VHH binders against TBC1 domain family member whacked (wkd). Designs and how they scored, part 6

Target 1, 363 residues: TBC1 domain family member whacked (wkd), of Drosophila melanogaster (Fruit fly) (q9vgl8)
Amino acid sequence: MATAPRSLDTISLCSTVSSCPDRNGFYGGFQRTDKPKEPLSKAQIIAREKKWLYMIDNWSIYMSKNYKKIRDRCRKGIPKSVRPKAWFYLSGAYLLKKKNPNVYNELLEKPGNPTTIEEIKKDKHRQFPFHEMFLDEQKVGQIELFNVLKAYSIYNPKVGFCQAQAPIAAFLLMHLPAEDAFWVFVSVCDVYLQDYFIPGLEVIQNDAGILEGLLKKTCPPVYRHLQKHKVEPLLYMTDWFLCAMTRTLPWETLLRVWDCFLAEGIRVIFKVALVIIGASLSRHKVRKTCTGLCETLAVLRSPEEHIVEEEFIINNMMRLNLRVEDFQIEHTRQKARRAKQKAQQEAESSGSGNGHRRNMPTL

## First folded at step 18 (VHH; from m4 with S100K)

Design k2
Fold by ESMFold2, fold request of step 22:
Structure k2 (fold): chain B 363 residues (1-363), chain A 120 residues (1-120)
Amino acid sequence: as target 1 above (363 residues)
Amino acid sequence: QVQLQESGGGLVQPGGSLRLSCAASGFTFSEYWMSWVRQAPGEGREWVSSIYGSGGSTFYAKSVKGRFTIARDNVKNTLYLLMDSLKSDDTAVYYCAKDKYWRLGDFDYWGQGTQVTVSS
């Protein structure tokens, strides 16, 4: 499997490879960019760095009494030099690490579940294959990726390992030392994306319904088009949410979205998704060509470049007419729909007797 | 060469049941999401169900949830769809589809399909 052809579906996104990495470490793939660094003056960058360092030095005060300042500065974008430390604090990983001295090292010493270990070994070669940290199995990045994923699988055995976690862990390792990355990873998987990775993947199914209901509010014509053509949200949103956009967005937009995500939580992922769906299908000319399942999914998988640019995503997610109450309303509606479906299923089973088994016997 | 071969279709009365099978070869079956997609006469393709792993992670379209059950046997490299409480609007060609690695909804290979007809 380690010698699989380059045309295997994990690397089919780009055929161009450079001899030198870009400023983010990519030799190729859609996340490589030749665009200049963010267009701020050196003085502006230094000023923002100083403000961030001051907030970090006074973190508990800002979190308790001036969270809006943290949020607003995240929305402006965290300077590259400070971003790893800012993410460490935003996620609460600093406290997790402080409260759990030596736990990461102790987890690494444990053997782990053999089946889970084998699945991690098969998967780690697929993560960011054009990035300098992950080019081959001898690179420290793949070794650290294995260690973080193994440690997590022992730390939270109810989850074990879900393949969608690997891009998140790899992404964090690009920014943080392994133990720090581990605690940010724990926070993301267990708090921000709570219960997403439990086998069965039931929570993402609820969130697909919430997203669909929110789309009805934010862009009714697109909602109606998707309903008419039976394009279910699980098919286009599952990767976006489970991987926290790490395989979806251009790199600089991804960094900006994560600056907001770690400050504001899962609602950021919902809002980014709504912007992509709405903007990609807002033009009637595009909807006219999206009368089939595969054509529509292709449009959503490959949004036009202007839609996924940093400022378009950040500004449009803030312009969405959505409040916390809207998310709560949809959560309640999805809970009621699941309860109704369960009651209907039970009624049909009872009315037909025991001839219709709930299990799927294959004998 | 990836190959997907469906079987088990046929004519069924409303309220009846069928079991579809899809034999898979040419790839590491257990590592991929597998999906059923159907196409009714005169309509576009409609996603039915998807499954990952040893059967713990299953997704269903709204129109079939509670009536259909997706399953897989990773030793036999076979995907299944157990269809209960069939309705006339379930009449379609049912395709087995392979998703790209952990790219649910991005189908890179399809079977030839098996016809399911629900009529009196």
Scores: ipSAE 0.853, ipTM 0.942, lowest interface PAE 0.7, mean pLDDT 88
Fold by ESMFold2, last read:
Structure k2 (fold): chain B 363 residues (1-363), chain A 120 residues (1-120)
Amino acid sequence: as target 1 above (363 residues)
Amino acid sequence: QVQLQESGGGLVQPGGSLRLSCAASGFTFSEYWMSWVRQAPGEGREWVSSIYGSGGSTFYAKSVKGRFTIARDNVKNTLYLLMDSLKSDDTAVYYCAKDKYWRLGDFDYWGQGTQVTVSS
């Protein structure tokens, strides 16, 4: 019989915690589940495991000549026993690690930028505080989280550290040894979410525009409702995208979404977001109560349980009325907008106009 | 206890300018996104702008981008909104809001608001 860990008791002033972790390691929080998992048969699990191990043993061939098989098997869900290794391969981290055999350890030995180090120290205790790996500063998980984030900040100094990266790193450490997690993290931050974390956060603003344009196509009544009530996408999508849903979805759904995300890229995050927005606000009864900013954000931030269940999310994201061309069209529109804004900003920084960008006005 | 106090509102003609301030206390100001949200008479609340850090990350609603500038002074724990080229539909009560830690759009504390009226 176990009691709640001491560190959870000091945190639980505004949440309920359990004395025992769930099957995923959570003592509390919204990602803990008491819901039983409906099992596949033992034979089905073993069959899927064998297929995945065979694909991993022949990875370069499958990636080059039968990628559709990899994608389809990701969509079915990766067996728990194989998932960490599958993610390591899907992300391309296995190549990054082989190409850079001593780099992670060398980065750990460097001092890093003192300001960035202090930011990481202040943030790391906030990541998954109800998960057994991260309960307090003495846990290996918080130590490894600091190390991965520090190493990355030195590896890519253009970014340094963005607080939104911490939940991604922590999530990967729950599945992978620290160095492997580091290389998956590098791939996610530098390829899948390229330039998302550069100070200024300008790329996410572009993707907010893309999401809004796609919503117009997938659920016009919801799009019109949000436009009428001036509910801007940056307020509800920024955390979803910057953290790659790691703080948004129930655990089992999150794992399934990441199985797809590492195979298919950022479009998966867009599709999951569109399913959540559409399903949460599609009913006229719900839209009638969402006539204000805070009411609407609350609905989107806390979707009904059935909307975020794994089979609902996976099935509905695959049934969205979207083609690859729709993403390309919106991407092109937002690139043009960004280029025009950049040109305008450069003209204004040359001293034209009546801008107040850097100085407070007098009088 | 978190406290947010806005000031600087008033009457101004169309095309005019105003500077709003929000004095913050009771939390580590520099660690949080801070936001301006406004409410016109008979309307719901509308997000205006948000800022994180020492001023490097700023977001603006479409209706105010290019006309409004959000700023903060982390030494004085003060949030600012510099409003230029004001229009009649900018008339509203402007609220200073604190977001939950790195949860943009999830506001846990609000000021009392300051009235901005744009009229001839």
Scores: ipSAE 0.847, ipTM 0.940, lowest interface PAE 0.7, mean pLDDT 87
Fold by OpenDDE, fold request of step 22:
Structure k2 (fold): chain B 363 residues (1-363), chain A 120 residues (1-120)
Amino acid sequence: as target 1 above (363 residues)
Amino acid sequence: QVQLQESGGGLVQPGGSLRLSCAASGFTFSEYWMSWVRQAPGEGREWVSSIYGSGGSTFYAKSVKGRFTIARDNVKNTLYLLMDSLKSDDTAVYYCAKDKYWRLGDFDYWGQGTQVTVSS
């Protein structure tokens, strides 16, 4: 009985797999980089490291009295050597771990939901397949990824497992021990991306309206283009937001964005999205070539390299001049809009109430 | 080879209902977002609706929200679009599209389409 070859969906990543990993552990894929990082001087790195270590040792004081310094240092980028510890503290994961001693190990001993377990098993090999930690099922990364995702699914049964969570968990495991990664992951899913992963994905649908409203404010020509071609935000933002840009950004950019994301919250993801959208479609010539839905989406999904470069993203994110109040205003507007729409639908359904209850077949 | 085949199109009166089907083959159907996209005569393509692999999450374009229902049967590898309260503006060729893995709106395969005409 010839075992039919599992059609490996060859993600035709024609990216030449190197025999050697890059400085970040990638053998291939779009996140591999051979570009030298213009290194901060060793002295500057050491100075930054010392500052971070000092802040971490005095974390409660800094968070209460000097949050601006933390934020500003995150915006400058966290040194590689202290980034894991910094993320552990920034996310509040250190408090979660402290409050829940041995909970991670207890979760590992539980069987979990069989359906969820099978879903995780099917999806784990798709996460960063060109990274040294995730190359095959025997690698520590895939094993720990399974464990973290399983543990979370048991920890938060309301969410269970969403495939969009897998790249986030994998990304965290590249930087943190499994238990620490788990608690950062809990914080990200339950606090930073609160309710994003609930079945139905209602939160992201709501946030699509917010993104659209902010785009109208920040980039009116781009907004008009997207409206003209009926390109709705859900068609490009879903993986950006649900995966917290882990599958979208070059590696160095992703790291800097996450430094900011953990410090400042989901607003950073909105700002990054706005920068990408705005920059990708900023040129009138580009918009003229985008004659429809597919062309426009192609441009948004394949931004020019300079648009997703670390300094470009951070600098333009800072220039958006979006305040917390701007997000609140837009959130309130969208909430009011949804309430009005719901009321209209209820009114229309109540008016049509004399018609035959056609038994929808239970699919 | 990935194949998508639409059916169920036809002529319907304004206010009427229609059910479209798309038979899918050549890939693990339950692992992918599936979408409906339409194209009216002389117009560009318009996204209509998308459904997640497990079937638990559905997205709708503003133009069809509250009137259309997307569904899927992963056992039958079939995508559905229930269209209620049809309007003349819903007249289009409706295409079934496969999305790339976790990339909603990144369509890698298309069906041949099925014609929907809403006319009095």
Scores: ipSAE 0.927, ipTM 0.976, lowest interface PAE 0.5, mean pLDDT 91

Design k2
Fold by OpenDDE, fold request of step 22:
Structure k2 (fold): chain B 363 residues (1-363), chain A 120 residues (1-120)
Amino acid sequence: as target 1 above (363 residues)
Amino acid sequence: QVQLQESGGGLVQPGGSLRLSCAASGFTFSEYWMSWVRQAPGEGREWVSSIYGSGGSTFYAKSVKGRFTIARDNVKNTLYLLMDSLKSDDTAVYYCAKDKYWRLGDFDYWGQGTQVTVSS
């Protein structure tokens, strides 16, 4: 009985696996870093920590009266020591947990959908395989990842499980206890990325139009290039958005982006995407070398290191000068466009109505 | 080794329909996005459609939306493209492509392609 060779999905394992993890727990992969972080002084760190703790202790007041301060502090980056607690509060997970006592434990006792369970089992080992928490099936990270994903699939049966959720859950488990991670995950999936994971992925298709419209506004030369080569946003934004950049950004950048994301919502993901796209294709010389679909996608999928650096992303995200109103305007435009397209399709289908209803075989 | 083999191409009149198939092997077919990409004579490659592993999510290029239907049979490891209301501009070599895991648009394997010609 020849054991079928487990198709090792060649994760580009070409990153030298170190015998020692980095400061973030990575033995390898693109999110491993040996670069020293420009150290804030210990005094500065302590001062920031105190400010965050004070805000958390007065969270309702700060959220209602001083949200700008919260936002600005998120943009500056949350200290590592308080980041878990900050994320728990920023996401509203603390309220969810409070409103749903013992629900997580109850969900753990439920069997879940067998098909979903098998899907989760197949996917859990692919999440951050170079991180100390997820190295193998015996690691606490993989166990808790399974639990969180199972629990969520039962909690929100409309969504069930989408593989794109797994890296988000894993990322949260690196920072939070399992139950807290679950509630932050619920908030992220049900509020921040509302309906993104519904079968059919309609929301991201709609948001592709928004991203394209915003790109037209913010980076017209890049927009024209993408149009010329018929590079549609879904071809590069799908994993960026559905995974909330967890598979795309260097670790320090990802953390900073998530600080902002939890404070400001999905608009941060749009802005980060716009920065990456704009910067990657900003140079005329680069656009000239991108003579087609594949070349253009290659550039977008492999941004230069400086483009995805923490300060570069944050600074340029802030410089985009996109207001909430700009997103609303573009959303409205895209909605109108979709309505028009639907009406045209209905008109064309009604005009062709004398043709034979080909019985689609029910597969 | 990953293998993708397209079939079903041919000559069709404008307004006609065609069904393409792509037989896949050498990987867990159901776990990956699969895509159709076409290349018209003298033009670059154009993305046509993609379908998620479970088959429940489908994406279409603006140029083919409403006319083409992508489908998959994960038991048969086969990708399909149903092309209705074909136009002259749909004339191209159609390629089946495997996407990298959760990286739609990051094509790591390609078939040999099948020729579709729409001509009166």
Scores: ipSAE 0.927, ipTM 0.976, lowest interface PAE 0.5, mean pLDDT 91
Fold by OpenDDE, look of step 18:
Formats: C-alpha cells, sequence, structure tokens
Structure k2 (fold): chain B 363 residues (1-363), chain A 120 residues (1-120)
C-alpha cells in the first residue's frame, strides 16, 4: 500500500498551532491573533449596533438619501454582532435572495461541470486550513465551501470557477449562513469584482495600469523605484485583488477593509494596495536595500506588521486624496493606451503581409 | 524534488524567433503559476511572462507584450516561451520559475536558465 506522497504544498507556515483557537477561530497561521482588541465600551458597541439595526430596517431610505452615513459607519467599522446582516444588505445580497427564492437549493441539486467540480475539490482544503471551520473535509466549512463554489459555477457558467474565488467564499462562510454567503458571493463576483474571474483575467490586467497610474500620483518615489526595477503591478496585486485581500491582511484589518469594500466598491482595494505599497517602500533606506525585482517583491509581500494594522490601513486609506474622478481619469488613460497598442499591433501585422509572393516559376 | 530545466536558447538575429522550453517535475504542474524571468548581463532580473495553471490566463511584461507568447502543456509538464521579433535588448539568460500556489511573482523554484543572444 504505497502511501501517496503528501503533496508538499503544506505551506510550512511554522506558525505554532495552538490547541485553542483565537477569538476568530484560528488555531494558527498569520491571521491568528492573540493581541487584545482595544475594547470599545459596551455602551458604544450597543449604540453602534442600534444604529446599524435601524439603518438595516430602513435600508432603502438610507441607501437613497443617507449613503454618506452608511459609508461613514462602515469606515468606523461594523460591530461584530451586526456585521453579517450588514454585509448581506451592503452587498445587495438580500435583494438577490428575495428575487431568487430557492435558487440556491436548486443549484445544489444540479451536478455541475465535472471538471469544475474536481477543481473545486482540489482547492477547498487549501482555504484557511487553520480555521476551525476548515480544519478537515468533515468540517461544515469545507462542505459548505464546496456547495457555494459549485452553486456559483452553475449559476454563472461564464466564470465557472477561479481558484481566487475560494478564499472569498470561505471568508464569507465564516460570517454568514451558506445561502446568504452564496448571494453575497454572487454580488462580490458579479458586481464588485465584475469580470475579474473571466478566463484571461483581462480586467485585472487593465486595473494593473490603473494602480500604476495612481501610484505615480500618490507616491512618485515608490513609482520610480518600481519602474527602475521593472516591478510591474501584476506581480504583487494579482493575489491582493482577485482574493479581495482575504489572503493578505491580518484578520481584524481584513474585516475593516471588507466593511469599506462592500460599501464603496473596488476602489477600497486600490486604496489599500496603494497604502501597502507606499508605506512598504516609502523609506529611502528600504528602497536602497531593494536592489532588484525579487527584493522589491519580497518587501511588498511581507509588509511590516504596523503597515497592515487596522488603524494604519484605514487611516492612511482615508488620507489618500483620491477622488472617484481620479480613478475615472486613469481608467480612461489606460483604455486609450490599450487602444493605441492594439492599433499598433494590427498595423504591424498588416504591414508584414505585403511581402512579395515571388512567383517561383513553375519549372 | 522540484526541478525546472530550460532549453531552446541560442543565437538569433534581430527580428528572428526563438522557442524556449522548460521541463518541470516534482510538483503538480497544472496547479501553479509558471513564469519566465530574464537577466541581461550586468542587469537585474526582469519578469517576462506568467501563465496560470489551467493555461487560460497569460500575463506579459510591457517590454515583451505583443512579441512573446507564453504557453504550457500540462500533460507534458512543460512551459514554453515563443519569442518573436527579437531585439538586441532581449539578450539575456532566461529562467523558468515556479510561483507559489496562487501567488504570482512569489517565485519559490528556479531553473538553471538558458542563454538567448540576439545579435547581428
Amino acid sequence: as target 1 above (363 residues)
Amino acid sequence: QVQLQESGGGLVQPGGSLRLSCAASGFTFSEYWMSWVRQAPGEGREWVSSIYGSGGSTFYAKSVKGRFTIARDNVKNTLYLLMDSLKSDDTAVYYCAKDKYWRLGDFDYWGQGTQVTVSS
């Protein structure tokens, strides 16, 4: 009985696995935290909860007339007790569920694409392996993760399944019942990250240009450093954007970022990325030590702990003087650039065709 | 053990074409991003191209976009780089690199490299 070699993809995160989970359900890994959270007073928490509940009960009115209040409250962080419900409403998932009664259950009964099913099975065990919900295949988390991903792949066959979706789905399942998680996931994939997961990943390639342009504006020294060493955004942003930071940020920071992300959209992910990049490479001394591609990428992938802290990310994200217009301008610039490149390629391909078919004489 | 072996390098004239290959072993090839990285003499490493595990998604550096084509054969565990319209600036040692699982640009294994020389 030849013991099949356990695939070495055990991320040897030598993180000491604790016998007890942390407050968020992690036994180990980089998202485990034993740091005490500065407690809001119970009174403050209750007051915030009441405000959220009231907003949710009046959601249509708040979204139409008082979106600023919703946004500002998300930026302050959503209380843990109301976060699931808040995310369900923020994402529009509540409307999706309402419009599609029993659709999730119907999707569960469908077999799905066999190839996609196998891909999901291969990846489901890799998602948050140190979290109590996902420790093994018998855990409810892995079962529901499979179900949500399968259901989505059937629901949106254009996308099917992308590996980057798995951590997002798992993250949602930690907070929401499976059906609610599914509809939030649908919203995230089809609206917030629209077309991100289409084969070819064209959207993220476009957004790489946007990120670079925004970085040039917000952190010129860092931009110049990255240009000097030919460090293109795709090399560090792909995991950040496609996974919506679920694999990149400490847990508490991730929660706060998602509070904002669901309220304000993909621009939040851009801003978080800009904060990380800018802060990681802001010091001239650090840039001097980053003498090339690998060194620079190493710094970006392993930001100092303080850079990815909740308050640091949120505060600096808010300080980024980036307006919606700035994103639009950069988007337009990138679109024009791509159009020019395409036209050049077409011209080069058409110009090579007029090579003289020298009529070899038929001997 | 993970092994990456590049081949197909050589001398080519400007405007010429070359095909590089990288034979991969010791891991589930189809599950990982694979990348080409080059290093010109006296220069640092430069990312060239990456391809997703399923082969359906490809990324290219700005310097090679439209001229190079990355491909993979998951049955043969082989990565390819078709290089067209080669320029003198493309002269470099080309390395095949394995990315960590779903971490494009996080290279954990490298080949020995193959020399590409573009000269008149």
Scores: ipSAE 0.918, ipTM 0.974, lowest interface PAE 0.5, mean pLDDT 91
Fold by ESMFold2, last read:
Structure k2 (fold): chain B 363 residues (1-363), chain A 120 residues (1-120)
Amino acid sequence: as target 1 above (363 residues)
Amino acid sequence: QVQLQESGGGLVQPGGSLRLSCAASGFTFSEYWMSWVRQAPGEGREWVSSIYGSGGSTFYAKSVKGRFTIARDNVKNTLYLLMDSLKSDDTAVYYCAKDKYWRLGDFDYWGQGTQVTVSS
């Protein structure tokens, strides 16, 4: 049993903290749980662990010739003991690390952009403040978080540092040694969430449109309710997507979603979002109480506990009537809509003035 | 104590322009998303625009994109909304809102609002 550190008392006197961490290392916060998890039998756990270790030993063959087995086993949930190694392989980080020996350490030796470094320093204390790894600035977790974020900012200077990346990096450090976490982080930021973190945040805006179109298909009454009350998707989905749900889901659900996310990609985040939106607003009784912007956002931001439970999320995202083709169709529709909007705005600007430029006052 | 004070509202004809300002104090302005939210008479609040950082990351509601420009001055701790091509349905009280740290859409502080009226 560990004693809560004094720095937690300084941060918030109103926060509920425990005298010892839960099974996941949390002293407090919404991701702490005292709910028991009924485990599989020891024999079942060992059998699943052996299957995972066998797949990892034959990874290139499974990925190329039997990916469905990997996907199906991810959907069942990865055993805790093998999950870090499984994530390392699922993300392709094992190849990145192999191809780039010493690159992480070389990046750490560089000074970095001073402005970016200050942004990281100011942000790092905000990540999982009630988790044993991150309790204060003297903890190894906060030091490693700074190092991973600094190294990434130098590795990909087009991005630098986006604050939404910090929860992802911290989450990975809770599972993996720093260099391994760095390469998983690189894969997540640069492949799974490609271009999400480039200044301007343009890609998340396109994905907000895709999510809206998919909601229209999967739950039309909820879509119509959001349109009626002028609740735009960027207001409720931006944190979900940019942080890959790390600040949104209860811990056990988050782990299961990430098991799927690393196997199947961004579509998992879309599906989890659709389940949350649909389940939270599907009942007419709830929509009647959501008569305005802030009321609706509050419901979506704090979904009922049963909606974000592990089995509810996993089962319902798999039951969504959405194929890979449906995402491709919606991507094409949104691309066409944005091209048409751009052309109309150019025409309106040309038609409204003597010249061909938009009339905008100086600040 | 977080305080937000809007100004710059007024009466303007359709097609006209206005610039709204919001003076901010009591928090580290540059670290937060800032938003404009409006409320027309008899209607609920409607999100207008949000901005983060030194101004490179901007989001706009569909109804105002291309016509409104959100900006900020992190030295003066001031948020701006430059409104062009104003329409009668832009008539509303415009609120400056502070989002919780990197929680876009989770507004923890609001200004008192400034009235914008677009009428012939």
Scores: ipSAE 0.847, ipTM 0.941, lowest interface PAE 0.7, mean pLDDT 87

